# VHH binders against F-box protein At4g00755, part 20

Target 1, 377 residues: F-box protein At4g00755, of Arabidopsis thaliana (Mouse-ear cress) (q8lg03)
Amino acid sequence: MDFVNNLDTDTSLSILSCLDDPSDIVRASAVSRSWRQFVVKYSLSKNLCLKLFHQLSNVDHIIETSNDRNGESSEAGSSSLMDTRLLEKEHRAFALLARGCMSSPIESCIADAIRASSTDNYPVESILNTLEKRDRIGRTPSYWSSTGQHKTTVPESLLYKLIGDLCLITEVSIHPFQAYFQRGHPIYSSHYVRFRLGHEKDNSPHYNNSQDKKGEPGKSSIESNYVWTYTSQEFSMAQENRLQSFQLPEPVLCIGGYLLVEFLGRVQTQEMDGQYYICVSHVKVEGRSLAKSFRVENVDDNGKFGLKVLSYNDPKKMEEMDAEAGQDMDAEAGQSQLRNLEQLLNLLHRHPLDVVDYVWPDESDDEYAESEDEAEP
Short names: E, the ipSAE of ESMFold2; O, the ipSAE of OpenDDE; V2, 0.75 times the mean of E and O plus 0.25 times the DockQ between their complexes.

## First folded at step 8 (VHH; framework vhh_enristomig)

Design R1 (from P3 with Y104E; at its last look DockQ between E and O 0.01; V2 from the best seeds 0.00; counts 0 for: pae E 16.9 > 2, placed apart)
Fold by OpenDDE, look of step 8:
Structure R1 (fold): chain B 377 residues (1-377), chain A 119 residues (1-119)
Amino acid sequence: as target 1 above (377 residues)
Amino acid sequence: EVQLLESGGGEVQPGGSLRLSCAASGFTFSTYAISWYRQAPGKQREWVSTIRSSGSTNYAESVKGRFTISRDNAKNTLYLQMSSLRAEDTAVYYCARVEYSGREYFDYWGQGTLVTVKP
């Protein structure tokens, strides 16, 4: 039933506004020319995206790359034509965003470890170790450690850069470190963890100095240089030596690509000094990256920003193409190699003469145990 | 070879001050946490103070406010400034390299330097 043509505009809007799945709006726009025009004219894709992700209310304008301008002749069309073009651009961008939020693969979203609120023995116990899944590399423990505190109430935090300016975050996982080399094998967990998502403040001079040594405990409060647009609830963390997953109540669209992990309530004391420490072996962030499709540009003091569309290609197809091109294996492998190199360098700086046979873990032994389902003849 | 060599021990009166030094060699001194320990006659070895590679410091409650640990990375030297010395501070003082976080794994120890607080 073509209700768009047969019903009044308000009724049609009411009906189409009941669609909660962005894919349904896209499908609606594909029904007919009239339906598409209606969806575009009333910005239904945008409105749904704003309903799902309130952070998108700060989108000031959409920026398209010049390569997609193939068809727009520079003719100074009437103001009405310009308005229509703008609405079309908005529809395309928000439809792509919606599709990306729904269809992009769930992957690890951490690009880099930026800063810890404190570090006990830098660089040995730096935040960089949290990027490693293992709690040991060879014979060397791999973990981040806070400084010691007498008070359990002193919080700690770890700051990460995400892989994209736009990431839909679904879950954060934390592995508290068990000090297997200490008497009693204590686990240095916190009582609670909390997550913040946000962006860097524009006036922060620090991003241009690439020379900020990764993992150095900065004197400046991490909070002063970032705007947090989302703060989670406090999650209880078990004092257990395992990767613990914390699912966000709802997927959260991070704009700006920063995550802060806050550790609240110290649990474990060190025997030697009686102080409380927090130690983490691994942090994982899972979600959907829109890094291949979008960038954030020109964030103003009010948090308004330009949404730049990099490509209108299906993000899933782009990932498949990149996977086929072998480039994704090289990037993760390259980052892993760089991390391993940094760790190796740190080890070498520590023990220049001890040629630790760095057995590079051959990533190959993901033996997929193909369960040979013995088909009984 | 990793070496730690303590110096500066001696006899001092109660209320006096003394500065100990620990000269390190054979490793990248600046990347390690280093600790002071002491052992009094007939007692167990006890932790005194630690300075991390970051420069953060910790002290045993018994020496807090009286002792100051510091390091000079350019000289590969650890220091312990002791003030308001007491008879109970009489001990052999050792410096130790902390292999991981100073939490309990000391891989190298010095030979120690004797501090005697006697009226």
Scores: ipSAE 0.079, ipTM 0.593, lowest interface PAE 2.5, mean pLDDT 82
Fold by ESMFold2, look of step 8:
Structure R1 (fold): chain B 377 residues (1-377), chain A 119 residues (1-119)
Amino acid sequence: as target 1 above (377 residues)
Amino acid sequence: EVQLLESGGGEVQPGGSLRLSCAASGFTFSTYAISWYRQAPGKQREWVSTIRSSGSTNYAESVKGRFTISRDNAKNTLYLQMSSLRAEDTAVYYCARVEYSGREYFDYWGQGTLVTVKP
């Protein structure tokens, strides 16, 4: 007999919905079959993920290679059983996602350098050089350079592909290039940088950049080919020869796997031609990659997509492990109930203000309902 | 879907003042730098002023001290306060956002608002 069964459904849901930490929800689902059933039935894992990452509201279906085939071929004509399988599928996917977002290692997330807005001495001074942290390889300098501009207001950008379709990005670091081989050792930074995260628009082989050149006034190639679901503030960049790190205010879930780095405001002219340049020796992006667990499928023109789970564990084994955890209830039911209660009390101890506020408003409503019953002795 | 709509132009005497507005939609206005440009009849388009997301401003030398650029992020609106106007300030004024990608870039420009300073 567990603690959850000793309470009204509304009170149990009130207690469990006060869990704001993804780790607490994952642990609660492992305590007993009753706890897991509540977490699954009320979509607590999914709802927490949506609370943390608004981009996940665009997920319109979950794809599991093994379970989807079994569910699609084995079950027909039962709405209640299909609903239960949908909730189980959502729970598995979003629980895995929450675990990955909280515990995957921080790593470098750039897979490829795609293009720059301009490149001087192409291809020698191309965006590819920004993947190398050293500003020289032997005696050969390693940096990207824009072309020259007479005005300081002409921006530049660098476009990168991330290591996966689903990355939680925390920090972008930029190393402006100091031209150690020029008189005065000038530093070709920008005044500001801005970051955008998003996905490729359409993802169709029929789409090409030629339409943008022939197309509507006021549409850019970036706007035509990419959708940016996150745009940062402008960060001040120092005119200093060091790796400068720009911590995002909160980690951002990038769906679709593209990063745009925008450089705003030119500061340094080259003596030979008097024009302003921006030069960068290294770009580094850090975050948590979920590429081993997930893929993004079929992003449509509204931004909706399928979330494909690449299983590291058999879903049957996960359910078998849950069943084994609950099977010892008869043999040592008293000890199992005590362990469940201790874990619930530990959860409530960590979040006491949330539980009190949430439960207390429900008690007020319940008390009014009980007063209505007293009138009929 | 990006829209930039200028207003506030008109006729004014030398030494007079005007305030131009640019209403922005279809993008996150608060995160972009926005510029004013102008084009006199028969001449190329000329940069006037830029305001960045941080609030930092820059001005062309020809307007420094006479024009003030500002923004209201709550209203998605860019302003240009013009004072001590001269005949050479007569032009169509445009607000602009410049987006640069790949080896090509595309500009986002408004339709413009005419400012005429009478001789």
Scores: ipSAE 0.000, ipTM 0.129, lowest interface PAE 16.9, mean pLDDT 72
ESMFold2 (binder alone), look of step 8: mean pLDDT 81; pTM 0.816

Design R2 (from P3 with E99T Y104T; at its last look DockQ between E and O 0.02; V2 from the best seeds 0.00; counts 0 for: pae E 15.7 > 2, placed apart)
Fold by ESMFold2, look of step 8:
Structure R2 (fold): chain B 377 residues (1-377), chain A 119 residues (1-119)
Amino acid sequence: as target 1 above (377 residues)
Amino acid sequence: EVQLLESGGGEVQPGGSLRLSCAASGFTFSTYAISWYRQAPGKQREWVSTIRSSGSTNYAESVKGRFTISRDNAKNTLYLQMSSLRAEDTAVYYCARVTYSGRTYFDYWGQGTLVTVKP
């Protein structure tokens, strides 16, 4: 018996409000036409998403591609039919978003390293090195370094672009660099780290920033170009040579796809000049990317944006398709590993290293990987 | 399928100028940092310049002040404006996309375009 048809609205809302998992609302909408009509009519998927992620209140409109629509036109109809079609569009988009936020796999979310607030010996010690997990490549160290400071209170920051405009971020991991080539093997960590998530300002789509190692004090260009919609607590960072993971108190939905890592409180001086440095060998960001399902468009000065739906396929199904395509192309994976070797050689050219002592193609190692723990997203 | 196609190479006199292009397809160009590399005969491939998704640019010391990297996200195209060219700039120039994914480091490279500066 259809429960919704036999109860008044207040009783039905009370019962359905016991559902605290957005995917349960999606499942309820599939039970019957009456249940689906009720979920759509009262915007239950949208409202639950808004309670979970207040940033979604800035969605101005939903944009659908013609390839993924069910063939129903948005052509003019009666006001009642247009309202119904708008509610159904919102339901589809927010139901998909809710499923993505609950069901998408946890993955590494950095696409690009953008800018550091300062960089010593650019580009050798640049932010790009933080994308590499290893703290050395051959004999060449791999890390980002700030410039030196005499005061411990001068902060530093690293700016990253995420793999999608809409990412649910859960954890950031940071590996401070231990200078194994310096006397005492010092570790150049910071006392605290803090994370910000946000988007690029609308008025800078063609903004051409200066070099990372600009002589001007502070991080003025970062503040002028970005809007931060989330700022974490300060996390204590240990002066230890290991990957340190910082779990956010709750997952955070990043709109616009930018992460700022701030380092607060310098700890370690370099013996030669007596100045404090911060050095990082690796940064990793983990979360659930909605990039295969959604795009964020036209973020304005008030934070309003269009939510573009790219595909209504299940995000978990899309991840399985991508993994199967990678596995189905094992010959192509072999070519990818050859390109990785070429890339590694090119990375070594960016560092002062004698490659002659290092025989790549004839070494007895198998870089061909078939492990699923090597796959992303 | 990720594709990077360089063009604009050629022969030029010392002190001359040349503009290289790299047409990108098969990925969301605006999201990624894109780089130029070069490889002279008998030499290893070396980094030349990077432009990030933010538009921020960086250059190798050997080309700083002479080369300018740019991108046109609407055309999915990367450019390298080269001026004050020297014989040492003779090389095959490649564009590359850097992608980090899990524990595996993946790069995509173009086929290259030859730049020859006459001795």
Scores: ipSAE 0.000, ipTM 0.163, lowest interface PAE 15.7, mean pLDDT 73
Fold by OpenDDE, look of step 8:
Structure R2 (fold): chain B 377 residues (1-377), chain A 119 residues (1-119)
Amino acid sequence: as target 1 above (377 residues)
Amino acid sequence: EVQLLESGGGEVQPGGSLRLSCAASGFTFSTYAISWYRQAPGKQREWVSTIRSSGSTNYAESVKGRFTISRDNAKNTLYLQMSSLRAEDTAVYYCARVTYSGRTYFDYWGQGTLVTVKP
């Protein structure tokens, strides 16, 4: 039933505004020319995206790369034509964004570890170790450690750069470190974890005039350089030696590509000094990256930014093409190799003699001798 | 044989400064973390500071900003520079080698050096 042509505009808008799946808007725009024109004219793709991701309200303008301009002849068309072109551009961009948010593969979204609020033994216990899935590399423990505190209330944080300026984050996983080389094998977890997503503050001189609200005395200098657009609830973290997954209540679109992991409430003391530490062996962030499709440009003091479209190609197809091109294996392998090299270099900068022979307790293979109960004949 | 020998203790006025030394022998000093502890009369031994093999340092909150731990690997010597000394800093100061053996964190201790802060 072609209700767009048969119903009044308000009724049609009401009907189409009930669509909550971006893919349905795209499908609606594919029904007919009239439907597409209606979807474009009333910015239905944009409106749905804004409804799903309120952070997109700060999109000031859309920027297209010059290569996609080849079809628009520079004729100074009437104001109405210009408006139509802008609406078309907007539709294309937000339709792509919607598609990316729905169809991009779920992947690891961490590009780099930026900074820890504290580090006990740098570089040995650096945040960089959290990028490694293993809690050991060879015989060397791999983990980040905070400095010691007498108070359990002193928080810690780990700052990460995401793989794209736009990432839809769904889940964060944390592996508290168990010190298997310490008496009692203590697990240095926190009681709670919280996540923040956001962007770096523009170092433009104008941002410096915002009165540094005297950051709460406990906000590390790290937090002052970032604007957090999302803050999660506090998640309870178990004092267990396992990767613990924390699913966000809803997928969150990160604009700017930074994640802060906050550790709240120290749990475990170190016997050596009686202080509380937080130690993490691994951090994982899962979501959908739009890095191949979009870039954020010119974030102003109000948080408004330009949304640059890098390509209108299907992100999934681009990944398939990159996978076919073998470049993704080399980049992860290269980054893994570089990280391994950096870890190796950090290990090599460890005097070979600092190999504290962590006497691994021989896991005595309890050979459960299956007593073959000889069934007597 | 592993040995740790503290020196530099003495009497000092409040607000004064003192530098302790711990001479290490019988092991590869540069590869170990070394810690300062102190024990006041009638009190339990408390951690003061640690310097790791990497040179990373940590301090008890009570001495932070006043004490500085350092090491000279060429001399196999640990130092504790104490400043702004207080009466509550009066204690026998011990150096200890930190060893993560899974059972003990400290395998060797010095005999200690007495620091007395008196008006």
Scores: ipSAE 0.020, ipTM 0.481, lowest interface PAE 5.6, mean pLDDT 81
ESMFold2 (binder alone), look of step 8: mean pLDDT 83; pTM 0.830

Design R3 (from Q2 with L103R; at its last look DockQ between E and O 0.12; V2 from the best seeds 0.00; counts 0 for: pae E 9.7 > 2, placed apart)
Fold by OpenDDE, look of step 8:
Structure R3 (fold): chain B 377 residues (1-377), chain A 119 residues (1-119)
Amino acid sequence: as target 1 above (377 residues)
Amino acid sequence: EVQLLESGGGEVQPGGSLRLSCAASGFTFSTYDISWYRQAPGKQREWVSTITSSGSTNYAESVKGRFTISRDNAKNTLYLQMSSLRAEDTAVYYCARVKYRGREYFDYWGQGTLVTVKP
């Protein structure tokens, strides 16, 4: 039923505003020219995206890369034509954003470990160790450790950079570290964890701290240089030696690409000093990255920013193309190799004699045992 | 036999300086991380500083900017240069060999040297 042409504008808007799936708006825009014009004219893609992700209310303007300008002849069209072009641009951008939020693969969203609130024995117990899935590298434990505290109420935090300026975060996983080399094999967990998502403050001097050793606990409060646009509930963390997954109540669009993991309530004392520590072997963040499609630019003091569209290509297709192109340069392998090299360097700066043969796990032996379903004769 | 022997402790005025030494024997000193700890009367043992075999240093926040850990591998000796000493720095100072990097796994400790900062 072509209700867009047969019904009044308000009724049509009321009907189309009931669409809660961004893909349905895109489908609606594909029905006919009149439907597309209606969807564009009333910014339905934008409005739905804003309804789903309130952080997008700070989008001031859309920026397109010059390569997609092939069709905009410089004719000084009437004000009405300019308005239509802007609405078309907004529709394209928010339709792409909606598509990305739905179709981009769920992947690990951590690009880097930035800072810990404290570190007991740097660099050995650095936040960088939390990027490793394993709690051991050869014979060497791999974990981050806080400093010791006498009070259980002293919190700790770990700051991470995400892989994109826009990431839809769905789940955070924490692996508390068990000190298997200590009497009683204590697990240095917290009672609770909380997550914050946000961006860096613009006036923060780009500490070109190219010289700040990654993972070194700086004196500046982590909170002072960042704006947190989302704060989760407190999740209970079990005192167990396992990766524990904390699903966010809803997918959260992070703008600016920073995650803070807060550890609340210390649980475990170290026998030697009677102080409470928090130790983490691994942190994982899962979600959908829009890094290939979007960049955040020109954030102002009010938190308003330009949304730059990098490409209108399907994010899924771009990942497939990069997966095909990246069969050669596993950039994750390169970062993993660099991390492994840094860990190796950190290990090599350890005892020269403990040449722990880094048996690189041969990725090969995930032999999927194809269960030969013995077809009974 | 592995031995660690601390020396250089004594009485000092607030704001004063003191240099502690830890003489190591019975092992390849240059290949180990070595740490300073202290224990004040009626308090728990507290980590002060560590120097790695590669010469990287770390400090407790309470002593950062005032204390300097160093080592002389040729002499098998660990040092702790203490400056701007405070009453709260009064403790027995111990050196410890790090057997394993992580959660203070020390296999050998010295007998300690007393540092007293008069109020």
Scores: ipSAE 0.035, ipTM 0.446, lowest interface PAE 2.9, mean pLDDT 81
Fold by ESMFold2, look of step 8:
Structure R3 (fold): chain B 377 residues (1-377), chain A 119 residues (1-119)
Amino acid sequence: as target 1 above (377 residues)
Amino acid sequence: EVQLLESGGGEVQPGGSLRLSCAASGFTFSTYDISWYRQAPGKQREWVSTITSSGSTNYAESVKGRFTISRDNAKNTLYLQMSSLRAEDTAVYYCARVKYRGREYFDYWGQGTLVTVKP
């Protein structure tokens, strides 16, 4: 078996254990076949993923789709061989997950609007309207409205389903509704918003609780049927008629595929009845969906689940990487690998943000300044 | 045919009282919010009061404490009890069915009933 040149296992592990960025581990595994085998042996990709996304500690096992990976056969009879197969399986899955979290395209991640904590004039002013970017379709207004309240402290919430069971969420954007048809053109925003990400409870009765009921919107069913594994800070919301973007302090891996948007602190009364309302014309969430590569299966009572790999993407590129990294050491290859290792170690000792900035384009491209948002329909 | 017919207007002395009615037909009255508006000569139409389908009420600041809106869903009738009337309350009073929750988005009006508060 090929081993790292010049460095013993404890020294190599000490160096690599200082890495906090999946890109650095990928670069280390590309140095040579010995380094790749070392990364697999000591589960460095898995351990880094667990440090970055604590929800992955709930992965109970890895399930591979037979179409993309085969070769499992009758028992070879060795515990060491079975451990090696498990470590390689975990490495493939977690390396793919790390790559997806860094390189999958940023996209809108809402698949469906599920329910609101309350809805005035149901169904005309329902949560479904928040999927529409425009604040009107023809002459018909497009927005969700809460019911009215006399107290400013009564919150509201909107529940959405994401496009996949695994999404890395980076940003939530909310467009409060300005009632252009009321005198004074009031804006029915809230003082603050807060976001939660999570999954359905494993024993929830979905048939009669998946939609709003006639007399009472599903506020209590939202609180009782979901497990929220992430809750954001409160973000200040401006009383302004624009799409307002709230960048999460760090990207959040949502396992199970649900987003709750909470609105805190009512601001604006409707003059006709003197009650406070919250109205929203659009909600958008952006992130990286891993749905093409993974599915979450069999969530149990403890929140443990199986991580099913649907596709490893780009088998040709994986083969090219293996060919480049699979050099065996010889006299001149050993000197070449030492020079390459020294170059890589110098890169790995650099600040991780330099590597991330190099791999990821600068976010200064103005994705928020689409003229469509400001153009009159 | 949706119809709203106001009645009960007339002349009254300052400080007097008057009760307006709005008879509704052609729709399920009990499920709609209904409002009173008024328009004085040369002025924009002004919201006066709204009663929701659930019975909640609210009033413009200029009429709070003096006017009372009510509805009788069994008779499909909206009422406005006006008291302590002032010269500035002189206007044509209209009832209107609210289509959207907004004063500018109601879909049917009555012809109005004139209230004149004599100096």
Scores: ipSAE 0.006, ipTM 0.323, lowest interface PAE 9.7, mean pLDDT 74
ESMFold2 (binder alone), look of step 8: mean pLDDT 82; pTM 0.821

